# Designs tried in a protein design chat: VH-VL binders against q86iv5. Part 33

Target 1, 237 residues: q86iv5
Amino acid sequence: LDSCSICVDFVGNSLNDLLNIILNSGVIGTCGDLCSAVPGGQIVDTVCDLLCDYVGVDEFIKLISDVDPDPIYICEKISVCKTNDNAAASLDLVQINPQNGTVGGTFTLSIAYTVTNTIATGQLAFNIIDPTGNAFGDAVLLVQQSPEQYTQQFQFQATPSEQESFPNGLYTVQALVCEGSCGSPHPNTYTLANGTTTFTISGADSSSMSGAGSFSGSSQSTQTGAASGSGSGFALF
Below, E stands for the ipSAE of ESMFold2; O stands for the ipSAE of OpenDDE; V2 stands for 0.75 times the mean of E and O plus 0.25 times the DockQ between their complexes.

## First folded at step 13 (VH-VL; framework fv_rosmantuzumab)

Design b6 (at its last look DockQ between E and O 0.51; V2 from the best seeds 0.00; counts 0 for: pae E 11.8 > 2)
Fold by OpenDDE, look of step 13:
Structure b6 (fold): chain C 237 residues (1-237), chain A 120 residues (1-120), chain B 111 residues (1-111)
Amino acid sequence: as target 1 above (237 residues)
Amino acid sequence: QVQLVQSGAEVKKPGASVKVSCKASGYTFTDYSIHWVRQAPGQGLEWIGYIWPSGGRTGYNQKFQNRVTMTRDTSTSTAYMELSRLRSEDTAVYYCARVPYYSSGWFDYWGQGTTLTVSS
Amino acid sequence: DIQMTQSPSSLSASVGDRVTITCKASQSVDYSGSSYMNWYQQKPGKAPKLLIYAASSLQSGVPSRFSGSGSGTDFTLTISPVQAEDFATYYCQQSYRYPYTFGAGTKLELK
């Protein structure tokens, strides 16, 4: 795994834990004091300590304690992830299959995009907006993507949950390619390309598979799950 | 072959200190952390702490805080655990075990154990 | 600390049987899609031996009759079919957070 991916993954998964430690612990004098308290065992402790050591404990705490903490931005600020203000890409295809489905059905989203200037650290993100305006989605971390054409697939099952009821109607899919976190207000964040498509849900499929909207992406990219909770997850449009 | 060889049995009085050694062989010593686990007679396993061979960073179970000191000698690939202010409750078999650097924290190899008896 | 509740404390089985041991953590031990749960076998007078790591990964050299499953708070070790050499004490261990903690153990005895 790339160091940038490791950083983003760690910060993304441990951000709340880190914040809780910072808020509830006394004086944190060392990276070791902070990182030893983070859940995730030896690996997380090691990664935390390594990342913290890049900037020192005070700066690390400051970054984590930001009003709008962004894992990609944090990793860029500690110089583990690179930035490219000249990154450029175009969206080639946004396709959802089937275009007409049912509640409980499986949908496959295919996104093709072309990088024309290297994406140093960014995201491929998508949002699905239901007929009521409720949105859900996911994103994949992009690290050092050279100029070429890329394709990514996502799958989700339209199983009703507390997060999404999947009402009948027209759904809109938004796809985004970004330098930085899509929708983030932080520096070095740019929407490079966007596109939309639509699909419909017109009935209920009796298949009881309780798979809540878990997006499965192809194994080649670090999938950053959209934080379902009100917490400091990756900002998606 | 990976081996962790511990020092021999110890008999100590309450209030004394004990230092147990764990000599590693058959692998790169710095690629694994060394953890210590004890087991009282007829009881379960209790984690004591760890040491990173690289850098010497340690973490201790708070239960043993201020009584346990873990060290290592990289030149001899040996880890040490010192426990001070011994109590009868410290009577146990003490194990060292290695944890891979890039692991989620499993103990893949163990020492043979060192029996500590604390008695008046 | 994360408490590990292991059950049963003891069980009797015959060679050829299917045995299941459960371990429940007081909180989730999952991180980034992985479960930080491990299983060990210990025979009398011997050090523990790693069987399963990361909830379901079989340690090298461990027979395939051992398997682990579970996520979150609930985990299971399965031995099937039980062999004569499998009569021992088994422990679950979480490595999600320091201090690492173990279950109280399950003693598998010959019926």
Scores: ipSAE 0.221, ipTM 0.687, lowest interface PAE 1.9, mean pLDDT 89
Fold by ESMFold2, look of step 13:
Structure b6 (fold): chain C 237 residues (1-237), chain A 120 residues (1-120), chain B 111 residues (1-111)
Amino acid sequence: as target 1 above (237 residues)
Amino acid sequence: QVQLVQSGAEVKKPGASVKVSCKASGYTFTDYSIHWVRQAPGQGLEWIGYIWPSGGRTGYNQKFQNRVTMTRDTSTSTAYMELSRLRSEDTAVYYCARVPYYSSGWFDYWGQGTTLTVSS
Amino acid sequence: DIQMTQSPSSLSASVGDRVTITCKASQSVDYSGSSYMNWYQQKPGKAPKLLIYAASSLQSGVPSRFSGSGSGTDFTLTISPVQAEDFATYYCQQSYRYPYTFGAGTKLELK
């Protein structure tokens, strides 16, 4: 793992703990007061301390307490993740297979994209919108993606859950390639490419409940710096 | 060979202070944090805190109510733990242990322990 | 603070037995695909000795009869087969969040 990925994972995983520390401690006067309680040991301590010292403890608390905190943005502020305001990419393929499936069936989403100016720190994201307007999805972190062609595959099973029932009908897939977090209002964030496809779920309803779908993905390129998936079926936009 | 050699046993009265040393050898002192853990007679292990030798950053278990101070001397590769306002409940064996810089908190080498007895 | 519940508190075994010790954390100790749960052996009058780090990784010099498994909140240490030198107290420890915390210990005794 590179330092940018470690930072993004730290902020994404530590946000709730940091908020709890801030709420439970009353007055936090130094970065040491805050960061010493952060989980994940010494390297996590160091990332917390560097970010906090760079922006000051009051500004760090503001960053963490933001209504829509953004791990990529925070890691850019501490200079662990780089930005490129001129990043550029296009989507070559957004394809889902099968295009007509059933409840409980497995779907594979294939996305191909071409980077034409380096994505310094960004995301490849998708959002699946069911016939009722409910959405779920996932994203993978892109770090220092040089100009090249890339492919990613995501797989999920249409298993009904409390979060998504997978009703019969037409589903819309949205795919995004972004510098920064897709959908974030923060500086240095750009939607570089956008694409859609659709698929249909039909067939007999099932009385079985087993849980939410899961996701996996891998990069298939000749370059180092693979994208990684989160494995959750939650909507990203 | 990696070694952590601690100072000898101490007997103190309530209200006094004690300073325990932990001299490191056989590795680059600034590449590892030093943690302190204590064990009361017949009891389990309790984490006290850590020091990062390269910059001197510390983190303490709040249970010790600001009674603990950890320092280091990089020129002698020695870490120190001072515990003040001693109570009889502080009677324990005090260990130093190291944690690799790139890891998240397993204690791969331990000192031999320093016995502290606090009695009136 | 993350509470560590270790069981059993003591257990008797013969040389050659398979022994399993469990540890439950009050919240997940997983971070970035790794579990921050460690296991130590301690003999009377001696410092603890690291056996297993990151739930399942053997420390150098530890015999392969020791193994660790689990993720999230539920972890196990397995000793198979138990040898004469394995009669000791065993501790789990989470290293996910400060303050680091230990289980209360499991004493393995000769039956």
Scores: ipSAE 0.006, ipTM 0.463, lowest interface PAE 11.8, mean pLDDT 82
ESMFold2 (binder alone), look of step 13: mean pLDDT 93; pTM 0.954

## First folded at step 14 (VH-VL; framework fv_rosmantuzumab)

Design d1 (at its last look DockQ between E and O 0.67; V2 from the best seeds 0.00; counts 0 for: pae E 2.4 > 2)
Fold by ESMFold2, look of step 14:
Structure d1 (fold): chain C 237 residues (1-237), chain A 120 residues (1-120), chain B 111 residues (1-111)
Amino acid sequence: as target 1 above (237 residues)
Amino acid sequence: QVQLVQSGAEVKKPGASVKVSCKASGYTFTDYSIHWVRQAPGQGLEWIGYIWPSKGRTGYNQKFQNRVTMTRDTSTSTAYMELSRLRSEDTAVYYCARVPLYSSGWFDYWGQGTTLTVSS
Amino acid sequence: DIQMTQSPSSLSASVGDRVTITCKASQSVDYSGDSYMNWYQQKPGKAPKLLIYAASSLQSGVPSRFSGSGSGTDFTLTISPVQAEDFATYYCQQSYRYPFTFGAGTKLELK
């Protein structure tokens, strides 16, 4: 993993904890005061302290306390992630399989895209919009994506949950390739390409509604090794 | 080979202080934090705190906050723990152990332990 | 502080047996898809020795008869088959947040 990916992963996973510590602690005079209170073990403390010391505790608090906190933007402002205002890409394929499935079934979203000018720090993102307008989705971080062709797969099981019931009907999939965070109003952010597809869910699988009155929907991100494909790796170091 | 070698056994009276040393060898001292853990006779393990050798940053278990001080000397690759205002309840074996700074936080190597006896 | 409840407190076994030791944390020790639970073995007069880190990862040089499992609040150390050198005390430890805390220990004794 590179320093930009480490920064974005840390901020994305720890932002709420950092904000809570800042709001509830009264006085934060050092990076240690802030970073030692963040959960996630030694590695989170280490990364927090490194980034905080790099810009100074007062500037670090200012950046994470912004009204629209954005992990990619924060890491760009502290100069750990680069930007390219001339980034360019196209979407070659947005495909979901099966196109007609059932509640409880597994769906695979395949996206192929071509970078024509380097994406310095950006995202490959998708939203799935159910028949009632409710949406869920995911994104993977793109760092220094050189001009090449790339393929990415995402997988989810249509298991009803409090967040998504998976009603019968037509679903719309939106895919985006972005420099910066997709949808962000921050500087150096651009939607480079977008694409859509659809799929249908029919029937009800009552077996996926178990768990003491709880229902769960999930998504998975997988990286399939096309000749030039790359994937996310935002876990432990 | 990685080694953490601690100072020898101590016998102290209540109210005194003790300073235990932990000399590291066989690795880059500043790539790991040094933690201190104690074990009272017949009891389990209790975390005391840590020090980051490169910058001297410390964090202490609140139970010991006003009585413990951790320091280090990077030129000799040695960490120190000082415990003050000793009580009989501080009788224990005191261990130093290292944690890789780029890890989820496990104690991969331990010192041999330093026995502290606090008695009148 | 995260309390760690380890059970049983002691256990008798014969060489060749399968044993399990459990550890329950008072709150989840998962962060960003990883579990921050470690297991140690301690023999009398010796410092603890790391066996398992990150719930299920086996430390270098530790025999494969040791295994760890679990997530969230519930974790298990399994020894199968037990060998003569395995009679010792075992501790779980969370590294999710400070202060780091340990279970009270499980003493594995020869039946």
Scores: ipSAE 0.510, ipTM 0.802, lowest interface PAE 2.4, mean pLDDT 87
Fold by OpenDDE, look of step 14:
Structure d1 (fold): chain C 237 residues (1-237), chain A 120 residues (1-120), chain B 111 residues (1-111)
Amino acid sequence: as target 1 above (237 residues)
Amino acid sequence: QVQLVQSGAEVKKPGASVKVSCKASGYTFTDYSIHWVRQAPGQGLEWIGYIWPSKGRTGYNQKFQNRVTMTRDTSTSTAYMELSRLRSEDTAVYYCARVPLYSSGWFDYWGQGTTLTVSS
Amino acid sequence: DIQMTQSPSSLSASVGDRVTITCKASQSVDYSGDSYMNWYQQKPGKAPKLLIYAASSLQSGVPSRFSGSGSGTDFTLTISPVQAEDFATYYCQQSYRYPFTFGAGTKLELK
């Protein structure tokens, strides 16, 4: 696993816990004091400590306590993730299948994009906007993507939930390729490419609200990068 | 072969201190943390704390924080647990165990245990 | 602290039986898709031995008759078929958050 990915994953998953610790703990004097309180076992503690040591506990706390904490930005600020202000990409295809579906149906979103200048740390993100204006989506972290063509697929089932009722009507899909976190106000964040498509859902039966729609986004990123290095050691750095 | 060898049995009076050693061998000492767990007679297991041999960083169960001190000597691959202000309730078998640093926190190898008896 | 409720406290079985031990955590011990639950076997006068880590991963050298399952708050250790050497005390342990905590143990006895 890439150090940048580990950092972003850690900060993303532990941000609330870190904030709670910072808010509820007295004086935090060391990275150890902070990180030992973070849930996620010793691996999380180890990762936390390592990352915190890069900037020191005070700066780490400051970054975590930002008004708009962004995991990618935080990891860039601690120099674990790289930035590229010259990153460039184009969107080749945004396609959703089927174009016409029903409530409870499975939809596949396919996004093809071309990187022309390396994306150091970024995102492939998408938002689905329902007819009422409610939006849901997901994003994939992009780390050191060299110039080439990439394809990503997302799958979701249109099962009504508390988060999305899937009303009947026209839906809009927005796809974005970004350096940094898409939509982030932080430095070193750029929208490189964007595109839209639409699809329809019909047959919204209001009655069966029971099923917790588990968004099983199976992101199969086929990164064909041949890095043959066999060593099983979780060498973070 | 991975081994954790602990110091011998201790008999102490209330109010005294005890220092137990755990000598590691058969692996890179700094690639694993050392945790301490105790077991009172006929009772379950209680986690005491840990030490990172590479940094000397420690974490303690709050139940023991004011009484326990963990240290290590990297040159001898030995971890130490000192427990002060001993009470009768501290009578137990004390174990050291290793945990991989990049793991979810399982104890894959254990010392043989050190019996501590605290009696007046 | 996360409390671990282990059940039953004791059970009797015969060689060849299927045995199930359960452990319930007071809160979820899942992180990033993984469950931070471990199982140990302890024989009298000996240190605990790791059986299962991360809820379902079998420790090297442990027989395949041992298996672990579960997620969130509910976990199970299964022994099938039970062998003569399996009569011991078993413990669950969460490693999700410090302090690490153990279940009270389950004593498996020969019927």
Scores: ipSAE 0.539, ipTM 0.791, lowest interface PAE 1.0, mean pLDDT 91
ESMFold2 (binder alone), look of step 14: mean pLDDT 94; pTM 0.955

Design d2 (at its last look DockQ between E and O 0.35; V2 from the best seeds 0.00; counts 0 for: pae E 2.3 > 2)
Fold by OpenDDE, look of step 14:
Structure d2 (fold): chain C 237 residues (1-237), chain A 120 residues (1-120), chain B 111 residues (1-111)
Amino acid sequence: as target 1 above (237 residues)
Amino acid sequence: QVQLVQSGAEVKKPGASVKVSCKASGYTFTDYSIHWVRQAPGQGLEWIGYIWPSRGRTGYNQKFQNRVTMTRDTSTSTAYMELSRLRSEDTAVYYCARVPLYSSGWFDYWGQGTTLTVSS
Amino acid sequence: DIQMTQSPSSLSASVGDRVTITCKASQSVDYSGDSYMNWYQQKPGKAPKLLIYAASSLQSGVPSRFSGSGSGTDFTLTISPVQAEDFATYYCQQSYRYPYTFGAGTKLELK
């Protein structure tokens, strides 16, 4: 696992816990004091401690306590994630299949994009906007993507939930490739490419089935992580 | 060769304290955490807590939070577990185990165990 | 705490058999694409021995007849083919969240 990915995952997953600790624990004197209070196992504890040590407890707390905390930005600020102000990419394809579906159906979103200058730390994000203007989506973290063509697929089932009722009508898909977090106001964030497509959902008002729409994002990120073949330990870093 | 060698068997009375040692060898002591696990006779395994030797940071199972103290001596590569206010239910084999610090938290090497008997 | 339900509590097998032990966690033990589940073998009077870590990674020196699979809440240890030295008690353990917790164990006995 890439250290940047680990950082972003940690901060993203533990942000609320960290904030809660900061707010309730009074004076935190050490990274150990902070990180030992974070719910988790050794991984969470170790990652927290390591990240905190990069910048010191005060700076770490400051970053976490930002009004608009962004995991990618935080990880960039602590120099675990890299930035590239010259990152460049183009969107090649945004396709949704089927173009005409029904409530309860499975849709596959395919996004193809070309990196022309390395994305150091960024996102491939998409938003689906329903006919009422409600939006839902997901994002994939991009780390050290070299110049080449990439493809990402997302799959979702149009099962009504509390978050999305999937009304009949025209849906809009927005796809974005970004350096940094898409839409973030933080430095070193750029929208590199964007594109849109549409699809329709038709069918009877699916009543009561409380099916939690599980976004199974199969991110086949072929991160050719250099498997440094060394020994037995799952080295996180 | 990696070895964890624990102190010998202990017999204690209820209300007493016990301190078990775990001497590590064959590796860099500060690159691994030491965890403690106990096993009552004929029972399963129960995690007690851990110590990070490099910093002395500890975490305890809440079940033992007020009774257990883990320490280390980096100069001797030795970890210690002290359990106070002993009860009959504390009768068990106590193990120390090594966990790589940058791992997902598996116990790759174990001590031979220390038998604690708490009886009136 | 994360409860680990291990099944069966005991099973009998012959040498050469395929044996499967399951462990179910009360919540997901996945984090950042990895599963924090480990398997141990314990023989009478001995400390546990690590077999599998991170759900499916074989510990060095452990025979390839041991394998682990699963993600989320459901995990499996498989022994195939069972050898005479494999008759022991097996434990699953989650390392996702403190306190670390173990399954109750599965005793593999010779049929």
Scores: ipSAE 0.431, ipTM 0.735, lowest interface PAE 1.3, mean pLDDT 89
Fold by ESMFold2, look of step 14:
Order: structure tokens, then C-alpha cells, then sequence
Structure d2 (fold): chain C 237 residues (1-237), chain A 120 residues (1-120), chain B 111 residues (1-111)
């Protein structure tokens, strides 16, 4: 585990708790005042204190209190994560299998991409847009991705839930490779490549149902390179 | 071998103060916080607070906030807990215990305990 | 503050028995997929000794007859088979947030 990944994971997991503490406590004088109040055991307090002390409590609070806080951006501003304004990549493959499925079925999204200039801190992200315009997706963190070819697979089961009913119709998959957080307006953020594919869900009884959705992601290299596999947020763009 | 050796038993009158020491050995003192826990006779365990040796940062259970002070001396690897304005309800065994700073927060080693008796 | 309810408060067992002790937290002690629950053994006149951390991880030097399980609010310590040296009081403790809190204890006694 590198310091950039540790920072992004901490901020992503603790951002809401940090914001609540900042808003509810008024004046915070020390990193200890802030970090000791965050739940999640000793290691969360330790990482929080280390990052807060590195930047200084006033700057740390300012970054977390941003109207559109972003874990990658925050970690870049404190210089724990690097940026590359010249990062470059292409999407070689965006493929979903099966292209025609049913409610309750399992779908595998395969993404291949080539980095042509190092991605310093970025994301591989996707959205799936249902026929009504509702979207869901995920992202994985990319740290210091050298020029190479990479692959990754994501898997989900189309189990209806309150968040997504999986209606019959055409679904659009949108995949992005980014420097910085995909979709973010923050500085040092770029969409490097995008790609799309589609699939359909058909059936005689695809009515909305109550239930828990299932979502699984995995990372692998098919030739050379490695993916940094720890994303900390739901990516919508 | 990891050891936490505490100072000896104390007998105090109500209103007095007590200072208990906890000397650490056999490990890197600054990689662990020191916590204090007490146990009244025949009762369970009650967390008092902690100190981070590297920074001297402390945090106290609100029950004790205005009566407890925790300090440390990194040159002797010793932590201290001072409890003031003693009451008979403070009669207990006081333990120090360490917590790894890169952990989910468990007490992996404990001192032998220091018995405090507060009586008139 | 997170209240910890242990049950039973005491139980009797013979050497060779399987015993279970439960601990219920007043709110979830899970964070980012991990459970922040620990178990300790205390013999009369002695300091507590760590047995299980992070709900199910066995501390070094602790016999494998001790095991922990659970998540969220409900946790279990299991001793199987009970041996003569296991007659003691057992405490659960949450480390999810300050103040750290302990269960009231479960005394395991020889039948």
C-alpha cells in the first residue's frame, strides 16, 4: 500500500464523518480534535492525524469543506498524490457479456485500455444507464500507471432493488479512463478516453421488485502492467 | 519481551490526588498509544483515556475529563496518569495497556495493575 | 456511547465442553467492512489478556480452541473444548469509537 492509495481510501471512507465533525464542532484547533472523533478504530485516527499534521489543520479543514469535495483532489492538494497534466490513454475494448440478458442474470463488463503517458492519479470508471435514464456504476483508483496495456473486468447481477429495478429495454454502458476523478470539475482532471457499448434486458416479467442488488468488480492484466484496484466511491458522471 | 510495569499500591483520602506510572520496555514506545482502564472491586472494566507518546496527544472519557491528566516521558519510556479530587468511588485497580497505532484498536499487553484505595 | 451487553453473566461448564459467550453492541461496530470487536480473558487478581481481535482474529500465543465470530452488533466467543485453565471472566470490547467500552463480563465456572 502506497501513501497516495492510503490517503484516497481514508478520505473516501471518512469524508462524511469529517465534514459532520467540522460543521458541528465549530472551531477546531488541532488535528487531534478532528481526527479522534472519526469512527473506524485506531488506524483511521492514525492516518487522519498523519495527513492532517502533514498539511496543517487549517488547510486540511479547508480542503475537506470544499463544496464539491473529492478524495483524489484532496490527496493531490496535500501532495500525497501526484498529478500529470499530460497523462494520456486510449480505450481498446468496452465489452459486456451477455449482450442480451434477463432480470436476475449476471453481466460481465470487460475493459481494456492502453496508457501512452503515465496516469499519475486517476480512475477507470463506468456508468450503466438504464432505459429510463437511471444510472449506476463504479470506479477503481489508478496510481502511477506507466505506459502499458491493461485489462479489467467488472461483474454485476441484475437483481432488482429500490435503487435500480432493471426494466426491460436498452442499457448503455459508458466507460472512462481519467487523470483525476472522472467527471470532476477540479484542476488537474482530464477525461483521457471514453467508450461505450450497449446491452438489452428482455423478458415477460421484468416488473420492478424489491431486493438487494449485487455488484462485484475485479482487476487483472492480460499482457503487461497492473491496475491499482482500490476505489473508494460510487462514480457517477 | 514486552513489559508494562506500574507503580505500587496507593492509599489516599478523599480530595487528594494520585499519580500512577507505567514503564514500558521491550518495544518501540512511540509505535503504541498507552491507555488507562480501571476496575472497581468485583466490577467490570472502564476506559479512562489514552496518550500518544510521540506527540503527547491525549483523549479522556468525559466522565473523567476535568479530573484526569495523562503525560509521558519518552526518554524513560514511561506513561503517567494523575487523577485529582479523589472520591471513594475511585477505589479500583488501574491498568495501563498499549494499543498499536496501526491497528483496529486492541489492548495487546497490560500492566500488572495499581490498586488505589480512597477512604476517609 | 456504545453499550455492550454480554450474556450470560455466568455459566458453568466441565472440562471438554463447548461454551459460547455473546456480546451485543447498541449500534454497529463495523467500519469499511471490518468489525471492531475484541475479546479478553481475566483471571482473579490478574490483568486482562487479549484473546481475539477484529472479531475473529486469534492473538499470537492463544490456543486455537478459542474462536470469535460475528459482525455488526452481534458477536460470539467460542471455547471448545474447555480446559482447566479457561475458568475465568471474559470481556468483549469495542474499538469502533471513543470512548472504548467493555461488556460487563461473563464468568466461566467449573461445574
Amino acid sequence: as target 1 above (237 residues)
Amino acid sequence: QVQLVQSGAEVKKPGASVKVSCKASGYTFTDYSIHWVRQAPGQGLEWIGYIWPSRGRTGYNQKFQNRVTMTRDTSTSTAYMELSRLRSEDTAVYYCARVPLYSSGWFDYWGQGTTLTVSS
Amino acid sequence: DIQMTQSPSSLSASVGDRVTITCKASQSVDYSGDSYMNWYQQKPGKAPKLLIYAASSLQSGVPSRFSGSGSGTDFTLTISPVQAEDFATYYCQQSYRYPYTFGAGTKLELK
Scores: ipSAE 0.494, ipTM 0.778, lowest interface PAE 2.3, mean pLDDT 87
ESMFold2 (binder alone), look of step 14: mean pLDDT 94; pTM 0.955

